# Ledger of designs, part 25: VHH binders against WD repeat-containing protein 86 (WDR86)

Target 1, 376 residues: WD repeat-containing protein 86 (WDR86), of Homo sapiens (Human) (q86ti4)
Amino acid sequence: MGGGGSALRVCADHRGGINWLSLSPDGQRLLTGSEDGTARLWSTADGQCCALLQGHESYVTFCQLEDEAAFTCSADCTIRRWDVLTGQCLQVYRGHTSIVNRILVANNQLFSSSYDRTARVWSVDKGQMSREFRGHRNCVLTLAYSAPWDLPSTPCAEEAAAGGLLVTGSTDGTAKVWQVASGCCHQTLRGHTGAVLCLVLDTPGHTAFTGSTDATIRAWDILSGEQLRVFREHRGSVICLELVNRLVYSGSADRTVKCWLADTGECVRTFTAHRRNVSALKYHAGTLFTGSGDACARAFDAQSGELRRVFRGHTFIINCIQVHGQVLYTASHDGALRLWDVRGLRGAPRPPPPMRSLSRLFSNKVGCAAAPLQPA
Below, E stands for the ipSAE of ESMFold2; O stands for the ipSAE of OpenDDE; V2 stands for 0.75 times the mean of E and O plus 0.25 times the DockQ between their complexes.

## First folded at step 11 (VHH; framework vhh_surovatamig_d1)

Design y3 (from w4 with D107S N108G; at its last look DockQ between E and O 0.48; V2 from the best seeds 0.00; counts 0 for: pae E 6.2 > 2)
Fold by OpenDDE, look of step 11:
Structure y3 (fold): chain B 376 residues (1-376), chain A 122 residues (1-122)
Amino acid sequence: as target 1 above (376 residues)
Amino acid sequence: EVQLVESGGGLVQPGGSLRLSCAASGFTFSDYWMSWVRQAPGKGLEWVATISQDGSETDYVDSVKGRFTISRDNAKKSLYLQMNSLRAEDTAVYYCAREPEYYMGWSGFDKRGQGTLVTVSS
């Protein structure tokens, strides 16, 4: 009966469901975005709310916390930059004409996806839109960015790569690869028969992994646009993806998490225990953490697939999870952020397989007793 | 416009029964998973029950298992919650909620009604 560990802390200051949780790069702060139209900054040390970010006119859909600034996007069609110390709104990015679904900050650029069928890139400092990516036929849901320096220096790619590549996923069933510098669509990744809900990049491998409502994961070469592999074992929408050490973890509406070999597409493990959709997953130090519509988080041994712990306390879907150090953070549509102690979940380092003392193999020196050559 | 309108709430004694109804309009009702959620005074939103598109699958929060039954009539575009053996702790505003066709990372429900108040009191 794995003792459902009590939460270390419950932060219930939001007046609406929490849609997203972002951890600062240093792990010292958390940012939550909520249905109440606000975001909140929290200290990871004590779980105290450091700042209330007020200004959006509708619910916050996504957020990203950087070292010096917080970013939120909203159904009010805007993105906002906030001072992390004062909580003041520093910048409002206006231009989208529908719900801004996701944002990504990289290289002093702000990327956004929207239900207006566009993705956009903004100068963080100037607040101006630098490029609009038009081409999707439906809502743009997910974003991933590959920096120019991570792209192979192909002569033709140098000019095109000056700004990196943006990959977008859409409800139109496609993913698109965009040249950020030119704003041009480099590739359209066609193959999914449902909406592309999630996306992760293997930047060094120039591979994109997309998850879809068609219950498949697909691997793509982002340069050539070629579909490399299809992962076909889920029985529901693939909602979330994580790439860790050439393993793809997928959470699905079929209530399972699967682990796949990125290179072969083979499913090596299935994690079963959730009663509803898996909405979030996070790998950390040999443990797979999952969040679900069943209002529970779970910890699995990533190697064995064994359920290690169930975190009970939320009363609604866990939308996002983060892990830092020995603390699991769960954000739920119940309006609460919960902190959990995850100490002891580290599988005992399997003792290194006993070094088979190679020493015993050498001892069979069969003493070839040299028969004494009888002197003729 | 997508609308969800709850009804059937009221005052009931402990051990009593109520049936909540939700009338859906403005969308293809049969294409969506539907849920009941509730909010007790001073508490956050709590999921209560969910039902699949065709009603073949149902799920409940543990506290209501065996007491509550979620059902739907797709022809009438209606969602129901039969509540039996009501307890004081079931006192809440009950909301009909539409689950998104696909799970977006930011919302568990894309539409919710205004709610109906259920009060369980001796």
Scores: ipSAE 0.278, ipTM 0.701, lowest interface PAE 2.4, mean pLDDT 88
Fold by ESMFold2, look of step 11:
Structure y3 (fold): chain B 376 residues (1-376), chain A 122 residues (1-122)
Amino acid sequence: as target 1 above (376 residues)
Amino acid sequence: EVQLVESGGGLVQPGGSLRLSCAASGFTFSDYWMSWVRQAPGKGLEWVATISQDGSETDYVDSVKGRFTISRDNAKKSLYLQMNSLRAEDTAVYYCAREPEYYMGWSGFDKRGQGTLVTVSS
């Protein structure tokens, strides 16, 4: 363990728990969404709050930050788009009849999932719903999108690839694959014996990984609907997933994180320092960061599994984490956003290949942390 | 309808003791880990203690270790917190909470009661 860690900054402006934290693609801003019904924009340069986004009539469940716009969804059944420079609400997306649990913005399309048992796609610019994806028998908790250019270019897949594919996970124990252009269900992924809590797609998006209350992760071919693998070593609900190239990391109610080979299903590492459920994961430059219900974040060497540092200070569950540069951001239901210096960790950034630079940091993916539990 | 009803709070002098109770109904109590959380005036929520389904595992925030004991009675669908050697810093509204439902994600609570106020003052 490190020196227990002290925060570089504690941002306590929210008057309710923080449900989600989103980093902008350019890395310049952060967005927090809160139980207090507001969202806030923050600068990564100095940790200052840049804007207060007011308008939601209930808690903000999830958020996604783009370079020029912020998106929030809420238990008030709406989604909102905000100007990141002025903080002005630019658009309200109405139509859902229950809690909007997740959103995803891609290619001028806004996808949403809801406790109303539907997912929807909206035109970002026009504010109108383009398609409704109806067929789940219970809440739609999570979603992921595979763009048309990420799908195989074959004659038999052309109709399935048109407009891309949306994958949804539901409390009904299934995931579903939808043709975005038509609104039709392409596949139903059956096999879980409990709710599907989290979902990530392999890039290109041929394989979906689903985590469930049945303590398993399952891999699926999203085109054929075939179950490819079952990952069975967890002893509690799989709450969060992160895909890093060929590796799957999973956080669980069994208080562990496991690392798996995506291609074979072999569990290659178990990380066992948490006193409560593991609610958030982030891989960055050889370091695995976790957030837990024990109110601590942790940094592990991803290769060896060694615990390097414990970040103490939060008083309740850490809902979401992000890493940018040499700063770890933790967001908690205690209402605080905390910034931590992570310079000097073993397993910190490895030298990049000279011919290429890539961030091994996944930004703002669906399934990073579970949504609030607030049944209708 | 899921209900959690806390009781047993009150005014107590530093060094004193209180026993909090929580009556649960509307769900299978024995299937869930249960927690106590507290909120001091003007502060955020703080996790206090957690107990497993059968009571075999307990955990506590460091500030209350050795002073507080969480327990449960599954037959009575009740959760308890025995608080000894109380300090002014323990002043808060105490909530019993069903642990975040793994099925639906987490918010710090899956369900919680209305809370019971504990005031530790000389």
Scores: ipSAE 0.096, ipTM 0.578, lowest interface PAE 6.2, mean pLDDT 83
ESMFold2 (binder alone), look of step 11: mean pLDDT 82; pTM 0.838

Design y4 (from w4 with Y103F; at its last look DockQ between E and O 0.63; V2 from the best seeds 0.00; counts 0 for: pae O 5.3 > 2)
Fold by ESMFold2, look of step 11:
Structure y4 (fold): chain B 376 residues (1-376), chain A 122 residues (1-122)
Amino acid sequence: as target 1 above (376 residues)
Amino acid sequence: EVQLVESGGGLVQPGGSLRLSCAASGFTFSDYWMSWVRQAPGKGLEWVATISQDGSETDYVDSVKGRFTISRDNAKKSLYLQMNSLRAEDTAVYYCAREPEYFMGWDNFDKRGQGTLVTVSS
């Protein structure tokens, strides 16, 4: 399956599973958060560990790396901000009373979700909670943010809308849309019959896509709260989502990835090679990368669905992947971060398949359904 | 409260056999896929075997295929690993693990036992 010859680096410094990894916006650094209670900064140029971030009193659940600061959250109920150059802890954000599951730094604001049934926004600089988003009846698992300038007809000067909208997904089976400036719940998105595990926003279209343990994806208008579509072909929990232009990619506990037309809900492709759940997805330059519970990452041609390469080496679940330039990064519960050379995948020409039927050609809307390799 | 308790580990000569057991409580055992995961001294976690809710589907890491058999008894809420033709490379702490409900990453090994040590040496 696909190209030969790649440089493999194995970064095994962590003494516990790696739960998440984050790439800096400038692409120079990578941040890993681990079950060992630490985070680590790595250089993307040579894969060398540049800093050890010590301070959390339990496992690091999630992390986000910015150019000048690293952010981590933990089962110790705290969030921490770290100086990228020195590795020193600059701020501890206290207030959550249970596991902090996810964080998001956007628009100079820090958002968090927790098993304490709340989400929160914090002043990055001051370290103080600015708003508490209370109303979920169970754990808040995931979150996404729509900035004020992405909202239609909403003036930035209006106080109630000035901070944008936060969307949260919960084990209570709902997603909620919150006005960040006021802390008020704007909408409750009801329809899932299981936990909301993952969430992506199409911010220009004001649409949230939610994936759930009920095996469905649902699309919602975040302004009105209207359920727009239900995507029903998965046979297990929808664990991860990726939105690429007008396509939704979903990874599932049913061991497949599916690609859907976002506007119609039609499933246009199923990727079937995984022996376990699909835990991570990343679309990059016409290639779909996956990470799986079978300890393998994979690269597929997104247009054809052809499996191009299997990345073997991890010994346990891949929790997170990232792609930057010519490198795939995989983080696993085996405690290793692995770097893979993916240069050959993007440039390889693909022979056309034998034509089977013009009816299939017309069903797929030739030319309209194919994503070009360049515009992504 | 989810509890998983492994037993059956010990010292075994190469070529020998052991049967590991895992007693489960605090959740509906038959609703979840179950796995065995091991950690050799100084190494990272390695998935060994997994079994579906009703036992109809099993899978194994290549290094143990044909030597290890995973099984479950839903009435007794128990998971088993029969290990035959043991090798020195099988020396590890063996953990019984339940699949996560929410797949958040950090929770992939959260519902597990304390482990049982298997040592294979002459």
Scores: ipSAE 0.773, ipTM 0.911, lowest interface PAE 0.9, mean pLDDT 87
Fold by OpenDDE, look of step 11:
Structure y4 (fold): chain B 376 residues (1-376), chain A 122 residues (1-122)
Amino acid sequence: as target 1 above (376 residues)
Amino acid sequence: EVQLVESGGGLVQPGGSLRLSCAASGFTFSDYWMSWVRQAPGKGLEWVATISQDGSETDYVDSVKGRFTISRDNAKKSLYLQMNSLRAEDTAVYYCAREPEYFMGWDNFDKRGQGTLVTVSS
């Protein structure tokens, strides 16, 4: 009877559904973006709201919390930078002409994707758009960035990659690889027969993994544009992806999470417990945490696939989950942020495989009885 | 423009029944899962029920199971919620909500109407 652990805290200060949750790099703060047009900063220590970020004219679609600043994007077509201490808006990034769907901050650059069919990069400090990435034929949904130093130093790649590579996914069924410095499309990744909803990068491997409404995950070489693998077992849209230790975890509309070998595309495990779509997943310390449209979060043993715990309390879809330390954070469209104690979910350290006592290998000293050399 | 217009709310006695309706326009109604959600005074948004495109699949929050029935008429672009055995705790503004074809983090419920108030009181 897995005791549905009660939430440690319920933060219900938002007046609308929470669309996204971002954890600070140090794990000390959380940022939520909401349908109410606001974002809120929270302390992870006590779950208190530290600041209300008010200024967007429409719902906040996505947010990212950095050490010194918070970033939000909105259906009002803008991105905002906020002071994390005062809650004041520091900068408004204007230029998109439709809903800004996702943002990413890296190397003092702000990347954004929009329903206006473009991705953009902005100078964080100046607030100016530095590049526009045009080429998608439909909404740009997801994006990922690979820094220049993570890219192989091929002579041709050095000049082209001076700013890194941006990978975007679109409802047009393609992913695109962009040279950030030039703004040029480097590669168009074609193969999906549905919208690209999510993507993750294996930067060291120069591989992108894309999830799509076509129920497939695809692996791509981002330099060559070659499709490397297709992961075909889901029966619904692939909604979320996470790459951990050469394993790809995928959440799907088919109510399952699957674990795949990144290198082979083999599905090694399926997690079946949710009653609705899996909308979020997070791997942490051997445990897979999932959020779902069934308003529940779940913890699975990542290795065995066993359901360890169900977190019940939300009354609407869990859109985003984060884990820090021994606390699970769930954000829901019910307008609540919930904190859960996840202590004890750590699988008992498998006793180290019994050290095969190497001692038994040495004991077969076959005593080569040196036959006494008969004296001639 | 996507529009959802709820109707049928009102004052009802405990144990009574109401039927909510939602008129949809501005999109291909039959392509979407539809849901009812509600917000009680001072509470957050609560999911109530959902129905698949063709009505073959339905789901309900536990508190309304056996009492509420979600249905749809694709020809009329209408969503319905039959509410029986109403309780005081069912008092809320009820919203018709469109579910996106795929669930995105921020767009899990793309559009909602203005809602209709259901008050269950003796």
Scores: ipSAE 0.019, ipTM 0.466, lowest interface PAE 5.3, mean pLDDT 88
ESMFold2 (binder alone), look of step 11: mean pLDDT 83; pTM 0.839

Design y5 (from w4 with M104L; at its last look DockQ between E and O 0.52; V2 from the best seeds 0.00; counts 0 for: pae E 7.3 > 2)
Fold by OpenDDE, look of step 11:
Structure y5 (fold): chain B 376 residues (1-376), chain A 122 residues (1-122)
Amino acid sequence: as target 1 above (376 residues)
Amino acid sequence: EVQLVESGGGLVQPGGSLRLSCAASGFTFSDYWMSWVRQAPGKGLEWVATISQDGSETDYVDSVKGRFTISRDNAKKSLYLQMNSLRAEDTAVYYCAREPEYYLGWDNFDKRGQGTLVTVSS
């Protein structure tokens, strides 16, 4: 009877559901975005709210916390940059004409996806839109960025990749690869028969993994646009993806999480304990943490697939999870951020397989009895 | 425009029963999973029950299992919640909610009605 560990802390200051949770790079702060139109900064040390970020005119859809600034996007069609110390709005990025779904900050650039069928890149400091990525036929949901230095230095790629590559996923069933510097669509990744809901990049491998409502994961070469693999075992929408050590973890509406070999597409493990859709997942130190529409988070041994713990307390879907150190953070549409102690979930390091004492192999000293050379 | 209109709430004694109804309009009702959610005074939203498009699958929060029954009539574009053996802790505003077409996190149950108040009191 795995003792459902009580939350260390419940942060219920939001007046609406929490849509997203972002952890600072240093792990010292959390940012939540909520249906109440606000974001909140939290200290991971004590779970205290450090700042209320107020200014959006509609619900916050996504957020990203950086070291010096917080970023939020909203259904009010805007993105905002906030001072993490004062909580003041520093910049409003205006230009989208519909809901901003997701944002990504990289290399002093702000990337955004929107229901207006565009992705955009903004100068963080100037607040100006530098490029618009137009070409999707429907809503742009997800995005990922590959920096120029992570791209192979092919002579033709150097000029084209000076700004890196943006990969977007859309409800039009496609993913697109964009040259950030030119704003041109480099590749259209066609193959999904449903909306592309989630995307992760294997930057070193120049591979994109897309999850879709068609219940498949697909691997793509982002340079050539070639579909490399199709992962076909889920029975529902693939909602979330994580790439860890050449393993792809996928959460699905079919209530399962699956682990796949990125290189072969083979499903090596299925995690079956959730009662509703898996909405979030996070791998940390040999443990797979999952969030679900069943309002529970779970910890699985990533190698064995064994359920280690169930975290009960939320009353609505867990939309996002983060892990730092020995604390699990869960954000729910119930309006609460919960902190959980995850100590002891580290599988006992399997004792190194007993070093098969190679000593026994050498003892077959076949005593070559040197036949005494009879003296001639 | 998507509309959800809840009805059937009221005052009931502990152990009593109520049937909530939700009338849906402005969308293809049969294409969506539907849910009941509730909000008790001073608390956040709580998921109560969900039903699949054709009604073949249902799920409930543990606290209401065996007491509540979610059902739907696609022809009437109606969602129902039969509530039996009501308890004081079931006191809440109950909302009919449409599940999102896509699981994007922020769009979870983005469409819900104004709610109907259920008060369980002696």
Scores: ipSAE 0.578, ipTM 0.837, lowest interface PAE 1.1, mean pLDDT 90
Fold by ESMFold2, look of step 11:
Structure y5 (fold): chain B 376 residues (1-376), chain A 122 residues (1-122)
Amino acid sequence: as target 1 above (376 residues)
Amino acid sequence: EVQLVESGGGLVQPGGSLRLSCAASGFTFSDYWMSWVRQAPGKGLEWVATISQDGSETDYVDSVKGRFTISRDNAKKSLYLQMNSLRAEDTAVYYCAREPEYYLGWDNFDKRGQGTLVTVSS
């Protein structure tokens, strides 16, 4: 057992480990996908299970929750769409021939990645595959999407950007950029010497950040395919990434989180306290939350790096975390979803906003070293 | 195909000892950190102990620290758990687990084996 904690609620309804946790865009619901072959919907208002989503014939690998629909994928080679209000399965997406590892719903399209070495895009409503993205030499682990309106409108980019771009990462050590409208591979991002595990996009900058088992993060221009930077200070697999403005946060099998300047590649902070890999991270309002293979979640002041709290209670790996309002949600392979009150968490005083026409509401105290002197 | 086969469980009295074994095949055993994980009847999975590739680093859940010893023999592709001073709360099915290859969530634990049952009772 881990240490006892201040959990608001422990939700232990699943009969197997929880593999993923997704928060709805409106913040009203959570979706968990489990080794028990089911998914569950939960209310953020009271932490109660609202629905049990049964139908998958093997473990649920990943999930994404939208306001009116839930999406799950599975080792049974299928994806399912579910009605959030009734819990009924609305659609089964068939065609993959191996584990479906990740999905992404964006721009009224469903994207999927699989161990069958393909990614696919599907019509959400009709259930049929619109495009297959074939060319990776091994499993496709992760994906991200850039919509057409987020891409430049220059003449050389117009045809490449027409249906948006899908970016995929693979165990073959490459990422690939695909033109969604044509299915063609636009770029192959070569440089990693190990599997590409995680991927985030800086959409305004048209930059992909990839993390790998080779212990590096790499930044790429997704239009030209140019490798822009290599981030080399980790000593183990880069498992998760989060982009916050011009900062990249990375969680690693080396038991650390690192914060990097996205534009220069400089590592500006290392967060240490974890006894195992860092499997999840989430930046929220100046606080960096982490989930670890040591069964603990943690909160750090992102600016100072100071460890503020350890959330003990899970008995096995925390796979995913989310923060909404004043609640941290942790999902673990111990089968539990835990809710934690984080309202008491405090960081260093924030700089006041630029003064134009408003009084500062942060603090009325000012620390000064010396008393004022009167003019001569 | 990755295969992990646990053995050595049984019925013991409180205060007794057991040594669990895990035979590994289908992967390069010496390249991976290994763990023991247990599941008591009706409860979720609990991490017990972990050992590095060369055995130089070990760690244990607090409830077993000082009583359990994890070890490995890379030549025999085997993982061991020596359990001393057993208590009733140690009753569980014990599984050995390999470090996940890609850290995808679902790949943290292969539950297709039966494990080995340890029962601590008078």
Scores: ipSAE 0.695, ipTM 0.880, lowest interface PAE 1.3, mean pLDDT 87
ESMFold2 (binder alone), look of step 11: mean pLDDT 83; pTM 0.838
ESMFold2, look of step 13: ipSAE 0.023; ipTM 0.536
ESMFold2 (binder alone), look of step 13: mean pLDDT 83; pTM 0.843
OpenDDE, look of step 13: ipSAE 0.263; ipTM 0.682

